# VHH binders against q7zyf1: the designs that were tried, part 35

Target 1, 260 residues: q7zyf1
Amino acid sequence: ALRIKVISMGNAEVGKSCIIKRYCEKRFVPKYQATIGIDYGVTKVHIKDREIKVNIFDMAGHPFFYEVRNEFYKDTQGVILVYDVGHKETFESLDGWLAEMKQELGPQGNIDNIVFAVCANKIDSTKHRSVDESEGRLWSESKGFLYFETSAQSGEGINEMFQAFYSAIVDLCDNGGKRPVSAINIGFTKEQADSIRRIRNCKDSWDMLGVKPGATRDEVNKAYRKLAVLLHPDKCMAPGSEDAFKAVVNARTALLKNIK
Below, E stands for the ipSAE of ESMFold2; O stands for the ipSAE of OpenDDE; V2 stands for 0.75 times the mean of E and O plus 0.25 times the DockQ between their complexes.

## First folded at step 23 (VHH)

Design G5 (framework vhh_gefurulimab; at its last look DockQ between E and O 0.02; V2 from the best seeds 0.00; counts 0 for: pae E 14.3 > 2, off the site)
Fold by OpenDDE, look of step 23:
Structure G5 (fold): chain B 260 residues (1-260), chain A 118 residues (1-118)
Amino acid sequence: as target 1 above (260 residues)
Amino acid sequence: EVQLVESGGGLVKPGGSLRLSCAASGFTFSSYAAAWFRQAPGKEREFVSYISRGGSTNYADSVKGRFTISRDNAKNSLYLQMNSLRAEDTAVYYCAAVSRWGYKYDYWGQGTLVTVSS
């Protein structure tokens, strides 16, 4: 039987353990070592008519446990990366988690050969959503990660996530431990993604178009044309591209009204 | 044009029930999470209930067990069943949706008044 190693990553309280427990009801034998902040479990799953034995390491997200969890990154084939949609800081910390993993894997380690399932969790419990779906999806997919909206409480999205996650890992294993090329094709470019992120975080219309305040009509139009080509809905499949494009159109319009 | 229109508000006695509706238009409602808020006189707007795209729900502690949020995507509608109403539930109730490009509820209805009085 195929054996795979899976770890969970994310800040404390984002619901990593709850996601795992929700899925593994009756199959997960938790051996939580409170002293080290790691919950270890084994489960059997059937994917594509194959039995798979899964070792799951649920790691505590608190910085205190860094010295312990750093030993568990090795030989990982799948990562459940979790953030809370109601707490933006948990999303912003995801890059830090990736950096930690990269550091611990060392120069010979390749995160590109690991399947990542990003869980935008607690979609049921937010008074105010701090991270919208488009932003989460853009961040995840731009890195070749799987993206799911989940609720550990209700179970929403959990089965779908794990099914896709394990399927992808099986494909990885069948491909000699390397990510299949098909999984890398995200349908949009880094430049497109970066532009969308920039536009999302812009302060004003000048910044949105990437021109200096007081730019000429020609400069504004030139900048607009570049972005329009890059983000046009017919050409850009990146999450958030349509909204970004609209924002750019509006920005141009606003600026030109004020430029004599 | 994106529109949210609330209905179903009115005068009810303590212990009574009301069902609020919110009709969405001008956007794909099924692609958005939705929520109910309320604002009592002289108070700030407060969260009442949330429903995800897939139907997961959350409630303020003050309404838990009494209110039920639901949605009908085919009808582009949001609902709030309010049971066991109390005087403190008196407020203008607003429906809201999370925009695709935003981090906050930026689509709002005009509100519907609910008055709970003996």
Scores: ipSAE 0.000, ipTM 0.227, lowest interface PAE 13.5, mean pLDDT 85
Fold by ESMFold2, look of step 23:
Structure G5 (fold): chain B 260 residues (1-260), chain A 118 residues (1-118)
Amino acid sequence: as target 1 above (260 residues)
Amino acid sequence: EVQLVESGGGLVKPGGSLRLSCAASGFTFSSYAAAWFRQAPGKEREFVSYISRGGSTNYADSVKGRFTISRDNAKNSLYLQMNSLRAEDTAVYYCAAVSRWGYKYDYWGQGTLVTVSS
């Protein structure tokens, strides 16, 4: 039987433990690993008629489990990375969590061969959503990560997440521990993703088109055409591309009103 | 010499606020996770709040929603904003730092007294 290590990561109170416990229910057998000083779970799942045995280490955010940082991250096949859609700061922390993992694994570590499942978790149904789906999906899929909308409260999306997550881990293991070539092609380029993120965060129409104030009509139109080709719906299937394309069109219109 | 020095303690009425500071010196504070602990007379020292090297925070259930931990690595300082204070928050508050994740805190401060009373 195939044996794997899975960890959960994310800020405290984003629902990591609830997601794990809702999926596992009776199948989660708690264990204690003294070298890390934390509890972990063991479970068995069947994926594509394969039995796999899973060790699940839940970060939980408790300060006392950080004693051996490298040991927490090393030899991991899968990561469940969780944020709360109602608290944007938990989403903004995700790059920090990845950086911490990379640092603790060191230069020999290669996270490209680890399966990540990002859970955009809906903890509080009465709270306005602060991170829209396209933003979270773009961040996740541009890094080659799986993305799921989940609710530990209702159970929505949790079974689907774990099924896809474990299936991807099995595929990785069956490919000699290397990511399959087809999983590398996410339907949009890094340049397209970077442009969408920049456009979402830009401060004015000049910045959005990447031109200096005082640019000529030709400079504005040249910058516009480059972005329009890059983000055109026929060429870009990235999450958020339609909104970014509309914003670029509006920026061009606004700038050309003021240029003779 | 390595030092952690707390300040900002004092007397405050129930429902009031205080902001504790902890100044770190003699080591690279930004490489450390940090925490606040407290000890009331006759009780064991208890965890209050934690902030990781990367900015992730944890809180004891008893203070969640009322206290906010933060850090300023450029000033080698750790802070605890304490709102909606209660009599049971009366304690000596200690800051602590750890370079390895988890269980053994490398450095401790001397403590600052917070008294919540009418």
Scores: ipSAE 0.000, ipTM 0.117, lowest interface PAE 14.3, mean pLDDT 79
ESMFold2 (binder alone), look of step 23: mean pLDDT 87; pTM 0.881

Design G6 (framework vhh_7aqx_2; at its last look DockQ between E and O 0.01; V2 from the best seeds 0.00; counts 0 for: pae E 17.6 > 2, off the site)
Fold by ESMFold2, look of step 23:
Formats: C-alpha cells, structure tokens, sequence
Structure G6 (fold): chain B 260 residues (1-260), chain A 119 residues (1-119)
C-alpha cells in the first residue's frame, strides 16, 4: 500500500477541520488542536485500483501555533489550503501561508512537487460572498494548484476535492515525487494571471491601465496595447480574462475622452 | 455518463493518411483540454499532441510534428487527429483524453481505436 502525508493550512476558523471531519467521518478525532495545534487522522482510499493509506495532520491556523506546525511541513505530499469565501482577508493570506511553508522547507524544498488543493470554503453561506469563484480559481491555477468550491456544512465539493487531490498525489508519487509526464495544460501565464488580479482590484481607470494620473495619450495607448495583447482571448485562457479585457477597453475609452 | 469515443482507425499503407475523431458527451465540453495519446503493444503510453479550449494553441510530440494535425469543432463537441505521411512506427492504439483546467491528470479516456500502418 502507498502511504502519504497530508496537512491542512489556512487561517483560523475558515473550516479546515470541518472539511476533514466531513470526509473522514468517524476516523478523525480532533482532540489536540486547542492545546498543541495539531490533530491527526488516518484514512484509506482506493485510487486507480491502488490502496492508499493517508496520514492527515489538521494544523491549527492561529498564529499562536506557528512553532508547532512548522515542524510538520517536511515530507508532505499534499496540502489542503483553505480560505473562507465570505472573508477576503483569509484569501489574501494564502500567499503568506505558502511563504511560511517555503521558509520551513528551506532551499532544498520544492513546493512545485507538493500537491495543493485549494478549498474556497463556506459557499453555503447566505450572506454576501467577498471572493468570487474566478478570483480563487485564478490564484490557484496560476500556481498549479487544484481548486474546489466547498461547504463542510452541506458537504458540497468535499468528496470531489479529496478524490482529485488523492489522484494527483498518486500521480506525483508514481512519477518519483515530480510532476507527472501527463502535465496539466492551463493556457495562461503568471503574468496574465497577475494582470487580471490587479485589474479586478483597481480603484480607477489610471490604475487599471497601470499608468500614473496625468499620463499622455501615447502612454495610455501603449499601456492599453500591452494589456490588450496580454489578455486577448486567443492567448489568455485564465478565469476572468474576458471581463478584465473589457474593463481595460472601457478604461482606455474613459481616459482618452479627456486627453487631446 | 461522461464519455469519450474514438473512431476512424484502421489499416493503412505507409505514406497514407487517416483522420481520427473523438466525440464527447456527458460533461461541459468548453471546460476541458483534450489530448491524443498512443500506445503500441508492450510500450508505454506516448503523448501525441493537444489543442487548447479555443483551438488557438496546439502542441505535438517531436515524433509526429509536421505530419499530424489536431483540430477542434466546439459546435460538434468533437476533436480530430489528422494523420498524414504515416509510418509503420505510428502503429498503435490511439486514445483521446480530457482534463479539466482544475485537474492534475487526465480525468477521462476513450476506449481507443487501432491504427495499423503496413509495410
């Protein structure tokens, strides 16, 4: 049987433990997290006619437990990275979580050889959603991570996430701990993804084109053409690219209306 | 109900041409990337090529570049592999495979179609 190690990551109260408990049912007993910051479970699954024994470490996300969880990053095959769709700060913290893991793995560690499943959790909430699906998918896909919309309360997305997650880990292990030969073809670059994220979060048309207020007509048109080529639907398959392209077109029109 | 169905295989003389089709059903066609693979008996599966969601990007294995062309007809939910200048080493079972842009591995495979290049 294949044995793998999985950890959870994400801010406190985003639902990491609830996702794990929902999937593992009676095999997961959360009894240590309040005191030492780690809960442990074991489950077995069958993927591709293989029996997989999974050791799951549910790690407390509160900053208080940093020193405990930093000891569990090594030799990890998979990470369940969770944020709450209703609280944008938990999504904005994801880069910090990756940096924490990268720092603890050291220069010989390679995050690209670890499977990440990003869970956009609490999609069942009836209150306003702060992070839309395309934003979360864009962040995840640009890093080569799996992305799932989940609710531990309703169970939506949980089984699908774990099945894809374990399948990807098995593929990684079968390829000697490196990404498999049958690589995922995403259809966009990091630059394209970064531009879409920036455009989504812009406050005005100047910022959207990436120019200083008071830019000349030539500077506006040059910035526009660069973004238009970068985000063109023929070259950019990223979530949100068409909306970003439209926003860039509208920003150019608005700025040039008042520039000679 | 997710299915991929290859067709168009058969016996052909070296130097000839075949066109394979992969018809898809049971999923949202526009959310997947599709590839062709092949496997000769006793050999490992070989990547042949892929085509992007819009059809604007293709990539091919070196062994087939310039001879094989992949195309996509989104209106018909169908992918094609046009094989020209066939060689005996192209003899294999050809598979179409699909991966969502959220998946890590090819999630769906067809049953395969035999291509035999004689002489």
Amino acid sequence: as target 1 above (260 residues)
Amino acid sequence: QVQLQESGGGLVQAGGSLRLSCTTSGFTFSRYYFSWFRQAPGEEREFVGYISRTGGSTNYADSVKGRFTISRDNAKNTFYLQMNSLKTEDTAVYYCAAVSRYGWSYDYWGQGTQVTVSS
Scores: ipSAE 0.000, ipTM 0.116, lowest interface PAE 17.6, mean pLDDT 78
Fold by OpenDDE, look of step 23:
Structure G6 (fold): chain B 260 residues (1-260), chain A 119 residues (1-119)
Amino acid sequence: as target 1 above (260 residues)
Amino acid sequence: QVQLQESGGGLVQAGGSLRLSCTTSGFTFSRYYFSWFRQAPGEEREFVGYISRTGGSTNYADSVKGRFTISRDNAKNTFYLQMNSLKTEDTAVYYCAAVSRYGWSYDYWGQGTQVTVSS
């Protein structure tokens, strides 16, 4: 039987353990208690008519357990990367998690050969969503990661996530441990993604267009044209592109009204 | 603006004691875990210990366990590192750090304070 190693990553209290427990129910046998910062379990799953044995290392997200976590990154084939949609800091920390993993894998380690399932968790929380789906999806897909909206509480999206996640890992294994090329085809460019992110976080219309305050009409138009080509809905499939494009259009209009 | 500032460092003889303080501002003190790190010359920064948000839990590196104690005063937005039975090997720049309850990495760092233990 194919054996797979999976780890969970994410900040504390984002619901990593809950997601895993929700899915595994009786199948997850913890060998290590949370006291050491890692829960270890073994489960069997059937993917594509194959029995797969999965070793799951549920890692505590607190920095205090770094010394423990660093030993478990090696030979990882799949990562469940989790953030809380209601807490933006947990999303912002995802890059740090990736950095830690890369560091521990070393120069010979290739993160590209690992399947990532990003879980935007706690979607059941109706109070305040601080990370939009488009933002999470853009971040994840730009890196070639799988993206899922999940609720450990309700179970929403969890089965779908794991099914896709394990399927992708099986494909990886069948491909000699290399990510299939088909998984790399991102429907948008890094430039597009970066532009969308920039526009989303801009302070004003000048910043949105990437021009200096007091720019001339020609400069504004030039900047607009560049972004319009880049972000046009017909050409850009990146999450958030439509909103970004609209924002750029509005920014241009606003600026030109004030420029004699 | 968030600030962490270490104080209390200096020169001390082996076997002596020193108390470091980290004064914080610019964030909700009660929502953070606090840690001490140290870096000796030519060495990597190493974990010394931490204290939980409530102060109910602490943990220390093996090298300082039994000698060092971390405490916090929420009213003063300050946490401390009591260092007893100091050794020459404890000579380092000591840093205080903060991580939120939802945090993965340390959000904030102090500038460090020099501790020198002489033989």
Scores: ipSAE 0.016, ipTM 0.267, lowest interface PAE 8.0, mean pLDDT 87
ESMFold2 (binder alone), look of step 23: mean pLDDT 81; pTM 0.822

## First folded at step 24 (VHH; framework vhh_7aqx_2)

Design j11 (at its last look DockQ between E and O 0.01; V2 from the best seeds 0.00; counts 0 for: pae E 17.9 > 2, grease 25.1 > 24.2, off the site)
Fold by OpenDDE, look of step 24:
Structure j11 (fold): chain B 260 residues (1-260), chain A 119 residues (1-119)
Amino acid sequence: as target 1 above (260 residues)
Amino acid sequence: QVQLQESGGGLVQAGGSLRLSCTTSGFTFSSYVFNWFRQAPGEEREFVGAISRTGGYTYYADSVKGRFTISRDNAKNTFYLQMNSLKTEDTAVYYCAALKRWGYSYDYWGQGTQVTVSS
């Protein structure tokens, strides 16, 4: 039987453990030592008519446990990376988590050969969403990660996530531990992604178009044309591209009204 | 020979303070995460707090948070539990423990020191 190693990553209280528990229920034998900051479990799953034994290391997200969890990154084949959609800081911390893993894997380690499933968790908490789906998807897909909206509470998205996650890991294993080339191909460019992110985070119309305050009409139009081609809905498959395009159109309009 | 020895326990009045020490020998002090545990009569051993290898991070049980502080002195191979605002429910045998690797049980334990908080 194929044996795989999976770890969870993410800030404290984002629901990592809950996701795992929700899926494994009767199949997960928790050996949780809360005091050590890591929960270890073994489960059996059937993927593509194959029995797979999964070792799951559920790591505490608190920084205190860094010195403990740093030993568990090695030989990881899959990562469940979790943030809370209602808490933006948990999303913003994802890059830090990746950096930590990269650091621990060392120069010979390649995160590209690891399957990542990003879980935008706690979607059931409808009171306040601070991270849009498009933002989460853009971040995840730009890195070649799988992305899922999940609710550990309701179970929404959990089975789908794990099915895709394990399937991808199996494919990885069958490919000699290398991510298939097809999984690396994203439908949008880095430039597109960067533009979308910039546009999303900019409050100023000048910054949005990438021009200096006081730019001429010609400069504004030139900048607009460039972004329009880059982000056009027919040409850009990046998450959030439509909204970004609209924002650029509006920004141009607003600026031109004020430029005599 | 590996040794962990608790000291500083005793009788204290509620609201008082006490400082426990755990002196270690026989292993590389800086390589271990250190923990404090306590066990009251008739109860299970419970986690009190922990300190990272570098001392940069500490973690506490909710029941002691804000009242207890853990520190370490690598030069003395000793780590401490400062207990302030003590309550009667803090009465227990306190144990120090050392952990080097995750996935394994605690590597070493002290013998414990009695802390009694009187009303």
Scores: ipSAE 0.031, ipTM 0.334, lowest interface PAE 5.9, mean pLDDT 87
Fold by ESMFold2, look of step 24:
Structure j11 (fold): chain B 260 residues (1-260), chain A 119 residues (1-119)
Amino acid sequence: as target 1 above (260 residues)
Amino acid sequence: QVQLQESGGGLVQAGGSLRLSCTTSGFTFSSYVFNWFRQAPGEEREFVGAISRTGGYTYYADSVKGRFTISRDNAKNTFYLQMNSLKTEDTAVYYCAALKRWGYSYDYWGQGTQVTVSS
C-alpha cells in the first residue's frame, strides 16, 4: 500500500484551499481543525492500476504561520505550488517559497526528488492578468516542475493537474525516488530560459542586449548575434522564445538608429 | 475527438531507411510541439525527438542525431520521422505525441507503430 505526503505552498489568498476542495469534494477526510493554519486530510486515488493513499496538508501561506508550516516540509513527495495570475507579487514570491523549503530540508534535502505542480490560478476572471502564461511556464519548466493553468472560479485545469501530479509521484516512487528521463528532457537549456526571463524584464534596449550605453554599432551587432543564435525560434523551444527574439530584434533596430 | 495515428512501420534491414507518419485530428495542430518516442521490449519509453510549432527547429536524442529527421506539414496536420542508417537497436514501437505549445507534458499519444530492424 503506497502512502504519500502532499503539501500546498504559496502566498495567502491565492486559492490553494479552493483548488484542493474542488478536487477532493467529499473524498477529503479532515483530520485537523484549522486552528493552527493547516488543514490536514486523507484521500485515496487510483493511478496506473494502483490505489494510493494521499496525506494532504493545506498550509496557510501567511508569514505568521511560518513556525507551524516549517514542521511539515520533511518527507514530502509532492508540492502544489500556487500563485494568482492577477497579482504579480504572488508569482515573484515563488523563489522565496522554494528557498524556505530548501532551508528547512537542510543541506541533505534535494527538491529535485520532489514532484512540484505549479498552479497559475485565476482567482477572478474579470481581473487583468499580471503574469502571462509563458512567463509562469518558463519559470516552472526550467526547474523541472509541472505547470498548469487553473481557475478557482470554474475549476478548469484542476483535474488535469492532479492527474499529472499523482502520476508523476507514482513514477518517481517506481523509479527509486528519482525523476524519470521524460520529466527531465524539456527541449531547451538553462541558458536559453535565463536569457528569456532577463529580456522579458528589461526596460531599455541597452540592457536588453547586454551592452553599456554608448556601445559602438559593431558592439551592438555582436551582442545581437549572440542572443539571436541562442533565442531564434528555429533554434529555441522554450516558452516565450519568439517574443524574446522579437524584443531583441527591436532593441537592435532602436539602438542602431541612434548610432551613426 | 483528439487522435494521433502512426503509420509507416515495418520490417527493414540494418542500414536501411524507413519513414513514419503521424496523422492528427481533433485539435489545433499549429498550437503543439510534436514528439516522437520509442519503447523496446522490457525498456522504458525513451525520447527520440521533437519539432517546433513552425517546423523550423528540431531537437533529437543523442542516440539518433544525424540519422533521424523530423518534419511537419501543417496543411495536412501530419508530421514525420525519417529514419536513415537504421540499426538493430532502433527496433521498438514508435509513438507520436503532442505537447502543448510551451507545454510540460505530452497531452496526447498515438497507438504506436512497430519498427523492426533485422541484421
Scores: ipSAE 0.000, ipTM 0.183, lowest interface PAE 17.9, mean pLDDT 78
ESMFold2 (binder alone), look of step 24: mean pLDDT 81; pTM 0.822

Design j12 (at its last look DockQ between E and O 0.01; V2 from the best seeds 0.00; counts 0 for: pae E 12.8 > 2, off the site)
Fold by ESMFold2, look of step 24:
Structure j12 (fold): chain B 260 residues (1-260), chain A 119 residues (1-119)
Amino acid sequence: as target 1 above (260 residues)
Amino acid sequence: QVQLQESGGGLVQAGGSLRLSCTTSGFTFSRYWFSWFRQAPGEEREFVGAISRYGGLTYYADSVKGRFTISRDNAKNTFYLQMNSLKTEDTAVYYCAAGKRFTYSYDYWGQGTQVTVSS
C-alpha cells in the first residue's frame, strides 16, 4: 500500500480543518500532538484502484505560536493551502506561508516536487467576495499549483479537490518523485502572469500601458503592441488574460482619443 | 552583548503618525519572532503585534488592526512599527521583544520608548 504525508497550511479560521473533516467523514482518526499543537490524523482512500494510507497534519492556523522545524515539512508529498475568498489578507499571506516552508526545507529542499492544492474557500456565503476566481487561479497556477473553489459550509468542491490532489500525488510517486512534464506546462509564462496582475491593479490608462503621462501617440502604440502580443488570446492561456487584453485595448483607445 | 533598542517615540497629535524602530544585536536576528507590546499608565501590558521569522506572516491585536503595520529588515537587524491614525488611547510605553515562541515566552526585551498622543 502506498503511504503519503499531507500537510495543511493557511491563516487561522480559513476553514482548513473543516475541509479535512468534511472529506474524511468517519474514516479520520484524529490525534493530537500537544508538544507542537498540531492535529494529526490517518485515513485511507482509494485512487486509481489503489489503496493509499494518508497521514494528514493540520497546522490549525497557529504556526508562529510554535517552532516549526524541518522534520514537520520533510518528506511531504502534498500540501493543502487554504485562504478565505471573503478576506483578502488570508490570500495575501499565502506567499508568507510558502516562504516559511521554503526556508525551513533549506536549499536542498525542492518544493517543485511537492503537490500543492490551493483551496479558495468560501466560509461565509453571505459575505462579499474579496478575491475573485481568476485572481486566485492565476496566483496558484503561475506557481504550478492546483486550484479549487471550495466551501467547507456546503461541501462544494471538496471531493473534487481531494480526488485531483491525491491523483496528482500518485502520478508524482509513479514518476519517481518528480513532476511529469505535462504537470509543469501551465500554458502561460511568468511575464504574462505578472502583466495580468499589474493590469488588474492599475489606477489609470497611463499606468496600465506602462507609459508616463504625456506620452506621445507613438509611445502609446509601442507600449500597446508589446502588451497585445504578450496577452493575445492565441498565446496566453492565463486566467484573466481576456479581461486584461480588453482592458489594454480600452486604455489605448482612451489615451489616443486625447492625443493628437 | 544582546541589545534591543527602541527609538522613534515621542509626542504626537491625535490622527498623526509615528514610526518606532527596534535595533538588535548579539543574536541571530533571522531566527526570531518579533513582537511589539505596550503598557499604558496603570494598566496591564498589552500585545500589539508580531511578525514571523522571515517576515511573511503578521498578526495584530484588534485594537490596532488596519492602523499599525509591523515590518522587519533582516539586513539591518531592525524591526519596525508604523503607527498611523493615532488615538489618545494609544498612549503607552512600547516594548519590542524577541522569542522563539512569542505567545509563551520571550528571550529578550527592549527598554521601552514612550509614545504620547495628545488631543
Scores: ipSAE 0.000, ipTM 0.295, lowest interface PAE 12.8, mean pLDDT 78
Fold by OpenDDE, look of step 24:
Structure j12 (fold): chain B 260 residues (1-260), chain A 119 residues (1-119)
Amino acid sequence: as target 1 above (260 residues)
Amino acid sequence: QVQLQESGGGLVQAGGSLRLSCTTSGFTFSRYWFSWFRQAPGEEREFVGAISRYGGLTYYADSVKGRFTISRDNAKNTFYLQMNSLKTEDTAVYYCAAGKRFTYSYDYWGQGTQVTVSS
């Protein structure tokens, strides 16, 4: 039987352990207990007609445990990367987690050969959602990661995530453990992604179009045209592109009304 | 006898959508990776996309990323190419292929189906 190594990554209390337990035990542990150190488990899963043995290392998310978890990144084949949709800081910390992993893998380590499943967790708390689905997807997909909306509490998205996750790992293993370089390119460009992120986080219409306050009509139009081409629904398949495009249109309109 | 048969091709206007199917027989469907290729007149055959054995991985050419999607149905021994936002440059004969790995080396090929995108 194929043996794979999987680790969990993410801040404390985002529900990493709960996700894993939900899947493995088909139950939810209502009282979250922060993982202390490393929780190691072995599970058998079936991908269609194939049995896979999975070693799962559930790592504590607290910085205190860095010296413990840093030894477990090696030979990882899959990563469950988790954030809490109700706590934006946990999403913002994801880049730090990736950086940590890259650092520990060293120069010869290639994260491209690792399957990442990003779990936007605790979607059951929708009243307090601080990270939109489009934002999570854009971030994840831009890196070639799998993205899932999950609730460890309700079980929503958990099975789907694990099925896709394990399937991808098995497929990668069967392909020699290497992701084809050509496959790393996502359906949208970095420029598109960056533009969408900028637009989403902009403070005003000037910033949204990437022009200075007080820009001329021509400058505004020029900036708009560039963004329009970049984010046009027919050309941009990036998550959030439609909203971004609409925002750009509105921004232009608003600015032009005020520019005589 | 191994067979791969493409279907779903035809004439479509730019901006339109088309779904190609590749129906297979004569081998164990679940053990293969599948790919789509296309060849325009006077051009070389080019890779369009691929789907892994268990469907966990999909790869696309840059030219079709975001527009095309590959899926597979093991129960039907069929895999698909959903083509959205079609462009005139997408006009080609589309071929389905089967291989055990993603190595651009395939064991079996279909006969191809014509896709024409008009302006």
Scores: ipSAE 0.404, ipTM 0.764, lowest interface PAE 1.0, mean pLDDT 89
ESMFold2 (binder alone), look of step 24: mean pLDDT 82; pTM 0.834

